# VH-VL binders against q54qk4: the designs that were tried, part 11

Target 1, 195 residues: q54qk4
Amino acid sequence: MNLSEDVLKGIETLSDEKLINDSVFKHIIDTCFLVILKKKTESDLFDNKAVSSVDTIALKQTFSAFIVFILESMKINYDQSSISDLLEEHKLSSSRIDFISNYFKEYRVAIRKHLSVTNFHFPHIIDVNWRLDLFMKSNAVEKLNTPVYLINLTTEQEENVKGKVQFAATLDQLQDLVFKLRDAQKQIERSSIKS
Short names: E, the ipSAE of ESMFold2; O, the ipSAE of OpenDDE; V2, 0.75 times the mean of E and O plus 0.25 times the DockQ between their complexes.

## First folded at step 4 (VH-VL)

Design a01 (framework fv_nisevokitug; at its last look DockQ between E and O 0.32; V2 from the best seeds 0.00; counts 0 for: pae O 5.9 > 2)
Fold by OpenDDE, look of step 5:
Parts: sequence; C-alpha cells; structure tokens
Structure a01 (fold): chain C 195 residues (1-195), chain A 120 residues (1-120), chain B 108 residues (1-108)
Amino acid sequence: as target 1 above (195 residues)
Amino acid sequence: QVQLVQSGAEVKKPGSSVKVSCKASGGTFRNYAISWVRQAPGQGLEWMGGIIPIFGTANYAQKFQGRVTITADESTSTAYMELSSLRSEDTAVYYCARGIVGATDYFDYWGQGTLVTVSS
Amino acid sequence: SYELTQPPSVSVAPGQTARITCGANNIGSKSVHWYQQKAGQAPVLVVSYDSDRPSGIPERISGSNSGNTATLTISRVEAGDEADYYCQVWDSSSDYYVFGTGTKVTVL
C-alpha cells in the first residue's frame, strides 16, 4: 500500500504511549472511524478532556493521517493481517494493534459501502478568479449596498475531474478571509518545521 | 447475538463486600468496554464505571472511587464489579452494559441485572 | 456536574403521539441516546446518536436533538410502549456517562 510519509509518521505517533496515552489513543481511533461513518465530526476530537494535554497540531496531524490510513486501507480492501503487519512495523503495541484491528473488523463493510458512494478527500484549488459586481442582487447579498466581489475557485478532485466553488464577499469579508488564510499558512509552515 | 449474563441476586450485611459477574456470550469483548450501571428501587439509572478488557484499565465515577473495583477476564469473557463497604443505600439492581468508556458513548447490550440487597 | 432533566411522567392515549424531552444546556451539541425500560426488565437502546434507530426498533420511535432539548417521539402509541424512558449522554468534561432523570410513559 502506498501511504505517504506523513501518513506513516502519523501512524507511528500512535505508538508513542507517553504522548498518546490509552485514553487519548482510543478516543482518536474511535473518532476517526465514527467521523468516516458520519456519526461524529472532526470537532469532536477535541471534545474530550483526555486530549487537553496533547499538542493540538500533533493531534490534528495524527488524526488526519489515520483517517487517510483507514480510507486507503479500505479502498484496496486491505486484509487484517496486512493491517496488523503495517502497524507492527510502525511499532504499535500488540494491544493497540488489536484495538485497531477490531475496529476494522467491525466497520470494514460500512466504510467500504461509504467509499462506494462518497468521496472523503477534499478537492484541491488549482485556480482562482474574481470580479467586482457593483450591482449584485441576490438572495444572499440583497441587503448589501456595498460592492461585492464574486470569487470563483476551480478545484480538482481527481485527475481531470474539475469542480467549482463560487461565493460572494464584501471587501471586509474578503480581507477577513485573506487574514485567516495567512494564519493557516503560518500554521502549516510551523508544522513543516517541526516535522 | 451478543448476550450479557450476570450472576444471581445477593443479600449482604452493611460493611461487607459484593462481587457481581457479567459474562459475555455470542461474541467477544473486542474493543467494547463493560460498564456497570445501578438502579435503586424506584430510582433512575446511575453509571458507576467501566473497563476495556484489552487495556485492562478501569474508569470510575467519582462517587464510587475507592469503593468499587472493576476487572475483566478476557479468557472467560467475564467482567466483574466489586463494591465494598456496603450501605443500605447500595441496595439496587446492578446492570452490566456494553459501551466503550470515553469513546463510544452508548450502551447497546445489557445484562439482565443483579439485585443486591443490603440489610442488617 | 452535567445533568439531564426529563419530565417525571407522560400520559398518552392509544394511537396518539408521546413526546419525551431531555433538557440540558447546549445538549444539541452532544450525541443523545435513549433507552426504554419496561417494568422488571433491563433497559433497551431505542435511539442512538440523536436519531439513529437500532435494528429491531419500530419506526414509530424516533429521536431529535437541537438547542437545549432532545426529544424522543413515539407515534401511534401502543399498550406495549408503557415503560420508563431515559436519555443519556457522555460528558467529555468528566468522562462519565450521564443518564436523564427518567420519564414514566403511561398508556391510558
């Protein structure tokens, strides 16, 4: 199975019992599976006192990595032995391997069913276009007497599968968006330095 | 089909201890915790604590901390709850139920209950 | 401590709809589960994760959760629906399972 180094690193993080104790471990694993099954949301990952002692970035990375691991494993219908072997290779304890293995046994069919009808990976932005509309009358902006920017994002889900995200924003809203994106960028940079 | 079968009714004196068993059949413990929930006569349900056998660590409600001990034997698929220093107020039906403590947050299977009567 | 409040009792005539509420601050942000307990029996899970119905549970039983109130709805009530009903959540602050105070449903 072709997993990225980041995913493998995330899996290996799950072997660190000092960083991720049993309580945090089971919460992460449970939350990952339930998020995939749309029973919980990512925000639920932080809705547990046990995770308060864990670095937020590390937690998010581990969570995301393991989600990818689950999805990729199920996509190729990875057998239990192979799953266990991979986890063992990344130094997880026997108890934690068994824990994860049991989740796969229980949710394998359900996850594969979801994979057949849904796409869990987010599309990538590949292009951005915008224009100014001074007279936009829409349900969303009808109350606005200010110029509105129309933003078109071109996305790519799969190779040669393109999508579009369209939205309207005032100058202030756009500035806020840019600020938040810059903040996210900084966070990503920090994460990259730590890895 | 998963079934939880508990030990029989107990009559105990104040100050003594009681140990109730819960045997799972029709499946394994897997990743599920066995929790204990009690119900006093005419009262509601009260969670006492639970254990995930694969990890071996139990979690307890603060109210029962130091007085309750929950254990599990994977080889026999049996969980145990021992309550010490019994009081009349401990008279209740005690249920074991399957649910992962701090993870899966509901109980899908229940034992039939064990009546524990504490009387002088 | 986190507490779930239910009405002590609900009376309903056969064929009508019973609604049982479970109240707590911002309960809508939590997953609420419901149990039915008939006299002399163990509780039975009838609704999980606010509105999911376990296998074997009739469609007459449904759940919803928003704001500060979760609701169990039993439509076309039958004599066999007479029971105590409990809502339940997992509290992340205490890491405890919390049950509601319970509601006795009487079928008139």
Scores: ipSAE 0.017, ipTM 0.588, lowest interface PAE 5.9, mean pLDDT 87
Fold by ESMFold2-Fast, scan of step 4:
Structure a01 (fold): chain C 195 residues (1-195), chain A 120 residues (1-120), chain B 108 residues (1-108)
Amino acid sequence: as target 1 above (195 residues)
Amino acid sequence: QVQLVQSGAEVKKPGSSVKVSCKASGGTFRNYAISWVRQAPGQGLEWMGGIIPIFGTANYAQKFQGRVTITADESTSTAYMELSSLRSEDTAVYYCARGIVGATDYFDYWGQGTLVTVSS
Amino acid sequence: SYELTQPPSVSVAPGQTARITCGANNIGSKSVHWYQQKAGQAPVLVVSYDSDRPSGIPERISGSNSGNTATLTISRVEAGDEADYYCQVWDSSSDYYVFGTGTKVTVL
């Protein structure tokens, strides 16, 4: 799994029980899964009274990092033991790992069905890898209406060629982008004749 | 198949306490969130609180804070709701209800209900 | 405090359509779940997340949610649909589960 340093830092923040207690943790995990399924919005987390005492930057970083983690896990079809091993390596407790594993078990099929709309099976496309890096920045002069994240997209090909694209996106835009990028990869390899 | 089985009806005097049990079978108990919802005769549903067994943490509706205690015992796959300082207004059917995973928004399985009558 | 208001009763003839409303300010921004409760029985989930139907629930039962009103619709009503119906939301600002006031559906 190709995760950036910033994403891994966000995941490690989820292990800090003094910053993210169990009440806050459960809402972060739940909201991440249900936002992907279009059953919740990010405001369901950020407006929740349970998170009012939590550092806003840490909360946004963990939320964004975990969204990326779920999407990448689904992309590479990461199994439960691999997910558990990675979370343990990044210092999550056994209870928190079990909680996340329960969410993957419950929602894996629904998420995969949703993402299957953007799936591709053309052999040459499997030669490329996608990597999403997350970075958040705030303007001290004015407040943001919605969370905006600076994303780094890295691509690798059969040759030792590495591409990088940077952009800013809301979480809805990030989900849409992931879907469209996979569709675009499929279309590039498609042979089509137009009149 | 998931099933929630509750303890039997209770008749209590004002000022006493009642402890209702909810035993889960089928599925994994650690995967559940268990809530308690009561219904006074002829009235609607009222959420009292819930517990997440995997973390051992319970949340209570403000109306019941200080009077209700919700616990879980993973070894017996049983959740408990204890309500103290009973009043006649506490006469109700008490339901346990399951969320699929720890922080779910709805209840997919319900116990059969336990009638608690508070009278002198 | 956030409250969900339902009509106390709805009467409907067999084969007709019953509509049960659940009203609250900006309820369309929340996910609404619906329960059916028959006399002497525990509630049963019939709709989750506004319009999702659990396995075993007939297609003639459907839900919608927009603006200030969520609606449970029961088409081609049968005698077995006679029950109390409750809407429910999870209110993030209070971290509470809020149930509607309940609607008794009578099939004439």
Scores: ipSAE 0.733, ipTM 0.867, lowest interface PAE 1.4, mean pLDDT 81
Fold by ESMFold2, look of step 5:
Structure a01 (fold): chain C 195 residues (1-195), chain A 120 residues (1-120), chain B 108 residues (1-108)
Amino acid sequence: as target 1 above (195 residues)
Amino acid sequence: QVQLVQSGAEVKKPGSSVKVSCKASGGTFRNYAISWVRQAPGQGLEWMGGIIPIFGTANYAQKFQGRVTITADESTSTAYMELSSLRSEDTAVYYCARGIVGATDYFDYWGQGTLVTVSS
Amino acid sequence: SYELTQPPSVSVAPGQTARITCGANNIGSKSVHWYQQKAGQAPVLVVSYDSDRPSGIPERISGSNSGNTATLTISRVEAGDEADYYCQVWDSSSDYYVFGTGTKVTVL
């Protein structure tokens, strides 16, 4: 799997049980999968008392990294043992790995259907807006962490049925996303030529 | 197929405790949140608390803090709810319920319910 | 605390449409789930995330949610639809799982 250093660091943050306690961990994982399935938005990440004790920058970085991890895992059809091995390599406990693996097992088919252009109608992206933001830590230390891009996609599925996709990404995560979108476009072109 | 099978009906005296079991079958037990929801006769549904066995800690509704203990035994795939200091107002059907995955905003599967009657 | 208000009852003739409301301030910003409970039985999930149907739930049962009102709609009502119906949200600032007051649907 070709993940950037920032994505791997964000995944490894999920292993820090002092920073990300089990309540926060469960919420992050659940929200990541549901955002991909279009049942929640990033704002739902913050609509939870459990996460109020966690540094906002760390929370957003971990959330964004794990979304990238899910999408890349689905792209290459990463099996459950490969997912577990990668998470073990990045120091997640067996209980947290089992929890994540259960989400992949349960949601793999639904996510694949949502991502398929051939089998699902996707909202059209009609506007893209972003800004670079520098989040301060919510603890006593006000050191500047990795800068984060806040991306806002305005979508339209039907006439005047508009949606909003909001996420945060580091520069490396954004570059990985752009690369993967270009690669996906090329694969779609090759598939139609083969037909 | 996921199934939740609860222990049988109980009649209790005020001031005593009751412990209701919920045995799960189908798949790995430890990964699924088990919640307890009660329903007094002719009344609505009320969430009491829940546990995800793999993490071992329970969450409780504020009304039941200090009176309810929720546990899980992975070796038997069984969750338990114990309610202490029973009063007649605790007469209700007690359900266990779970989602499809470890943490969900709703409940896909429900036990058959356990009637607990508190009467002197 | 966050409270969900439902009408106590709705009466509907077979073949007609029943509409069950679930009211709360800004409920449209929440995901609303719906349960059907027949007499003496456990609840059954019939709608999740405002409008999604679990496997096995017929298309004539649908949901919507906007503003201060979520609505469960049962079209072409059958005798088997006679039940109590509960809306539910998740809210970490409350006791997490908040149920509505319940609506008894009577098929005439």
Scores: ipSAE 0.346, ipTM 0.725, lowest interface PAE 4.4, mean pLDDT 83
ESMFold2 (binder alone), look of step 5: mean pLDDT 91; pTM 0.938

Design a02 (framework fv_nisevokitug)
Fold by ESMFold2-Fast, scan of step 4:
Structure a02 (fold): chain C 195 residues (1-195), chain A 120 residues (1-120), chain B 108 residues (1-108)
Amino acid sequence: as target 1 above (195 residues)
Amino acid sequence: QVQLVQSGAEVKKPGSSVKVSCKASGGDFRNYAISWVRQAPGQGLEWMGGIIPIFGTANYAQKFQGRVTITADESTSTAYMELSSLRSEDTAVYYCARGIVGATDYFDYWGQGTLVTVSS
Amino acid sequence: SYELTQPPSVSVAPGQTARITCGANNIGSKSVHWYQQKAGQAPVLVVSYDSDRPSGIPERISGSNSGNTATLTISRVEAGDEADYYCQVWDSSSDYYVFGTGTKVTVL
């Protein structure tokens, strides 16, 4: 499993019981799984009184990191023992690992079905030399009431020159971006073969 | 085979306390989230609080804060609800109800209920 | 929403369709769960997350949720459907489980 430094830092934050108590932990994990299934919105977490004492930036980074972790685990069909081993390596308690494992058991089939229908291939972007850093931002657009992600897109060139683009997107827009980026990469590869 | 079995009916005096038990079987108790929901005669359902045994964390409805205590004993797979400073309006059937870790927003199994009558 | 309002009663003839509403401001942004409670018995979950049916619940029971109203629909009603029905949401801002006022369904 190839997780970015930001994703690993987010997972490590979930092990910090002084920063993320069990009540907050429960709501983060629950919301991550149910947001993927479109049964909850990020406001179910960020507007929860239980999380009011937690730093908003840390909470959003942890939420984003764990969503990436779920999606990547689903992509490579990571088994429960491998998930548990990784979480233990990043210092989560046995109770927190068991809690997360129950969510994977409950929702693995539903998430796989959902991802299959929507063609959401988040980890594949990394395979084409793109890096997506997700930062959550609560843009309470009352009309839409849709979660918005702040996305940092980093690209690499042959000369080790890096480009950076920052924008806000909903989950649907992020999925569309993934599709378009994948299609663009394939077209570039086809063109490069014809000299 | 999942069952929640509650203790029997209680008759209590005003000002006393009552402790109701809920014994779980047919699954892994550590993966449960147990809530307590009461129903006064002829009335609707009212959530009092709940506990996730794996964390030992209990949360209470504001109306009952300070009067209710919810605990769990993993060795016996039993959850408890203790309500103090009883009043006549606390006469109700008290249910324990299970959410599974992973589906805690609703209750898939319920105990049979325990009638608590508060009278002199 | 902090209060879920249901009609106190619904009467329906056998074979007809019963519709039980659950009203609250912007309830369509929340997930609604439904319970059936027969006289002298504990509640039974019949619909979760607006429209999901638990194993063993007949297909003639369905749910929907949009705007300010969630609805439980019971098609081809049978005598055994006579019960009290409660909607329920989890309110994130208070970390509280809100139950509806309840609807008594009578099959005549």
Scores: ipSAE 0.372, ipTM 0.700, lowest interface PAE 3.7, mean pLDDT 80

Design a03 (framework fv_nisevokitug)
Fold by ESMFold2-Fast, scan of step 4:
Structure a03 (fold): chain C 195 residues (1-195), chain A 120 residues (1-120), chain B 108 residues (1-108)
Amino acid sequence: as target 1 above (195 residues)
Amino acid sequence: QVQLVQSGAEVKKPGSSVKVSCKASGGTFSRYAISWVRQAPGQGLEWMGGIIPIFGTANYAQKFQGRVTITADESTSTAYMELSSLRSEDTAVYYCARGIVGATDYFDYWGQGTLVTVSS
Amino acid sequence: SYELTQPPSVSVAPGQTARITCGANNIGSKSVHWYQQKAGQAPVLVVSYDSDRPSGIPERISGSNSGNTATLTISRVEAGDEADYYCQVWDSSSDYYVFGTGTKVTVL
C-alpha cells in the first residue's frame, strides 16, 4: 500500500496513548468505519466529550489518516494479516491492532458494497466553511478498474461565500488534497494567533 | 432473541482442571466476542479473558496467563473456558458474556453463570 | 494498573435519589458502562457509553462521566432497584476489561 507521509504520521499518532487514550482511540476507529457507511458524521467524534482533552489538529489528522487507510485497504483488497502487519510497522500496540482488526472483519463486506455502488459523502473535517462530497465511480480500462472519486468542494453560504469546484481524483490525489487543506488550516490558525 | 446458556455446576479438587461451556443462540455467532468473567463469593466481577470465535483469537488477563484457555467451536456456536491447577481461591461463579465484534466494549448479554467449587 | 473505586454501599429511601460514584484518574476520557446485579442473578447492562440507556431500562436510571468521577443516578428509587452495581471500562493498552469494586444499593 502507498500512503502519503502525512497519512502514515496520523496512523502512528494512534499508537501514542498520551495523546490518544483508550476511549478516544475507540471513538476514532468506530466513527471512521461508521462514517464510511453513512451511519455517523465526523461531528459524532468531534462533539463527543471524551475527545475534548485531545489536541484538535492531532484528532483531525488521525481521523483523516485512518479514513484514507480504510479506503486504500479496500481498494487493494488487503487481507487482515496484511493490515495487522502494516499497523505493527507503524508502532500500534497488539491490543489496538486487534481492535482495528475486529472492525475490518465486522464491516469489510458492508464497506465494499457501499464503496462500489453507493454515493459516499466525505466528512466535513477540515473547516466548517468547507465541505467535501465524495462520489465513487469505477474507471474501467479493459477489465481493469481503478476507483476514481468525484470530489465536490463547496463553501458555506451563510458566510457570504459561494463556490463550487468539481473534479475527478484518484486516491493518491485525494490524499494530496487533504494534506494541502490541512496545511491551509494551519496557516489560518497561525494567522489568528499572530494577530 | 440472543441467549447464552452455560453448563452446570462443578465440584473439583485442588490441582484439577475445569472446563465450562457457553452456547450462544439467537444471533450470528461470527459477530460475537465472548468473554469470561468470574465472581468469588461476596466479591466483585473479574475479567479473565475473551475470544473472537471466527478467528480463534483469545486474550487473557495477566493474572490467569498460563492457567486459562479459552476456545470456541463455530460449528456448535459454543465457547469454552478451561482453568487448570485449581486452588481453593478459584471457587467462584463463572459467567460468559457477549460483546459485538467491532461495535462494543461492553457486555450486552450474559450467561446464567456456572458455580465452580474447589474443596480440599 | 487502572482501578475503578466505588463506595461499598449506598442506602436510600423509596422515592429518593441514589447516586453511585466510580472514581479513577481521568475516567472522563474513558467510556463507562454500568451493570446491575440482583442476588443470585447474572449482571444486566443498564447504562452504556457514559449515559446511553439500553432498550427496556427505565428513564429513572441515568449516567454521567466527567473528570475523575463517573456517576450512576437512580431517581425515584423503587424496592426493585436494590442490587449490586458495577461500573466498567475497557483499557485498550492492556486489552483488559476493568470492573469497579461494586456498590450495594439498599432501599430502606
Scores: ipSAE 0.006, ipTM 0.456, lowest interface PAE 10.3, mean pLDDT 77

Design a04 (framework fv_nisevokitug)
Fold by ESMFold2-Fast, scan of step 4:
Structure a04 (fold): chain C 195 residues (1-195), chain A 120 residues (1-120), chain B 108 residues (1-108)
Amino acid sequence: as target 1 above (195 residues)
Amino acid sequence: QVQLVQSGAEVKKPGSSVKVSCKASGDTFRNYAISWVRQAPGQGLEWMGGIIPIFGEANYAQKFQGRVTITADESTSTAYMELSSLRSEDTAVYYCARGIVGATDYFDYWGQGTLVTVSS
Amino acid sequence: SYELTQPPSVSVAPGQTARITCGANNIGSKSVHWYQQKAGQAPVLVVSYDSDRPSGIPERISGSNSGNTATLTISRVEAGDEADYYCQVWDSSSDYYVFGTGTKVTVL
């Protein structure tokens, strides 16, 4: 499975029983699965007294990370032993791994059916790096008085790692791309298919 | 929508030079590379080089280095390919094609082609 | 240098399936693109990134790529599919666009 460091860090936060107690843990996991099935929204993550004492940033990051983990697991049809091995590698207790495994068992068929019907196009931008190189002064950009950025974008695909896209963009085009990526990140957080 | 329109057919003598033009329409000319690909009669496709108009930088296939010059004029959205020291082996249809050199790894729009015949 | 080898020709009857192979060492690690070129015309992109279809390309045209062989598959072949087909990769080690040797598809 190919997950970004931020996603893996979010998964490891689920192992920290001082930060995420069992009540909070159960609520996060339950909400993630139900959001994917369109039975809850991200706002339901905060509709529980158990989370009132939890850092909001940590809660959101953990929620987003686990949504990505569920979707990637379903897309590649990751088996139960592989799921358990990955979670154990990232420090989750056996009881928390068992809890998550039971959710996968219960909801796997429903989620796969839902993803098949809706053609979920969750952004596969889970490993993104940006490199910006300004070309000014000694090339055609200076004559046009238009700043141009050379952008490297590294992404991962379900079936294949496509790796890298490199292109030249004006500031307006770069701003458009940033807005689209921000929207994609919000869609990951919310389970993107809304009626 | 992008369209690439090339200059007309040319007949040249061995040792001379030819300069083919490729006029692009659409808002993408400055941000995409224009490549030149040739095809000898009855043979396959061969990449010669490309240019990124915004940067004015051209890259050439090693086989053509020193004989090919690729340029761009942003004011007219036109790319040019000049091939010098022509030989009979240079008889081919020359295509311009849009892509980002080394980045978006395919050519999504092609010109209609320009036949260059080197007589001998 | 990196070379893409295709069969020179493939003959297929209308309604049957044509398969065009593109062979190279570890081509499955590269993204393969496919072009259709009809007589007297410029090439047209028909498959990008192994299996993606540009808008307007029929579903009966598909691609795959694994190991040492990429394949373009044309199902339910029609007379209008008669053309030369070229595979293509970008080779980062040589900074070069590599085209296959080309396959002439004849529909009899």
Scores: ipSAE 0.000, ipTM 0.415, lowest interface PAE 20.2, mean pLDDT 75

Design a05 (framework fv_nisevokitug)
Fold by ESMFold2-Fast, scan of step 4:
Structure a05 (fold): chain C 195 residues (1-195), chain A 120 residues (1-120), chain B 108 residues (1-108)
Amino acid sequence: as target 1 above (195 residues)
Amino acid sequence: QVQLVQSGAEVKKPGSSVKVSCKASGGTFSNYAISWVRQAPGQGLEWMGGIIPIFGRANYAQKFQGRVTITADESTSTAYMELSSLRSEDTAVYYCARGIVGATDYFDYWGQGTLVTVSS
Amino acid sequence: SYELTQPPSVSVAPGQTARITCGANNIGSKSVHWYQQKAGQAPVLVVSYDSDRPSGIPERISGSNSGNTATLTISRVEAGDEADYYCQVWDSSSDYYVFGTGTKVTVL
């Protein structure tokens, strides 16, 4: 797993019971999974009375870091023991690791289904005329290093049937997506009648 | 495959205590928290509290604070709800339900219910 | 304290649509869950997070939540839909699961 220093720092903050008590910890974990599934927004965490006493920068860093952790774990298909080992290495307690593990167990299939519609394979790009309309909404302050963006992606079939896909992504994940879409488009152009 | 099985009906005198059990099967207990919800005859659902065995913590509704004790025995995958100082208005069906207090907003599996009757 | 108000009863003929409301100030900012309870049985989750259906729940059952009212909609009603229905939210400010007052749906 290739996690940035900022992501690792955010994960280690989740182990600090002086900064993040159990109630706040549960809200962060729950909101991260449900934001990825589009069942909650960042506001469900940041506007929550229970987190009002927590340092805003620490809260936003842990939220962003954990979103990245979930998405990277899914991307490389980390199994449960690998996830637990990494969290143990970064000082999370056994009870907090078990809590996170239960969320991965419950939502892994749903997240994979959700991400499959946004993680384009070359054949899917070939079969669909698409237009990328980026609408960037973030609850992170501009000066934070790992802001999370809400992305809307519009796709159209050859016969003008519109599809709409929404997801949360870090800046690095957005850059990776844009790169892959551009590369796929270039390959389609090269593979036209001149093949 | 997920089942919550509760202990049988109880008849108790006013002022006594009742302890209801809820046994989880198929690893359900170790994976999720257990809450207790009661329903008086002809009335609606009322949350009493829940326990997160992983954290070793129980959380109680304010109305029941001081009268209810929720515990868990992880070796037998069994949760317990003990209600003391029983009154006639405590006559109800008591349900255990799977959910995570402060983490999961809903209850996906329920026990069959235990009728507790408080009378002389 | 936060309270969820439901109509006490709804009567509907087979094949028609039943709508059960759950009212509270700014309930649209909360996630609403719905339970079905048949006589003598434990509640069963039928809608989670406003509109998501658990596995095994028919497409005829749907939910919505906006402003001050959440609604459970049962289309093409069947005799087997006759039950009590409860809405529910988690109130983070009080650390409490709030249930609605309940609605008895009668299929005539």
Scores: ipSAE 0.000, ipTM 0.425, lowest interface PAE 20.2, mean pLDDT 75

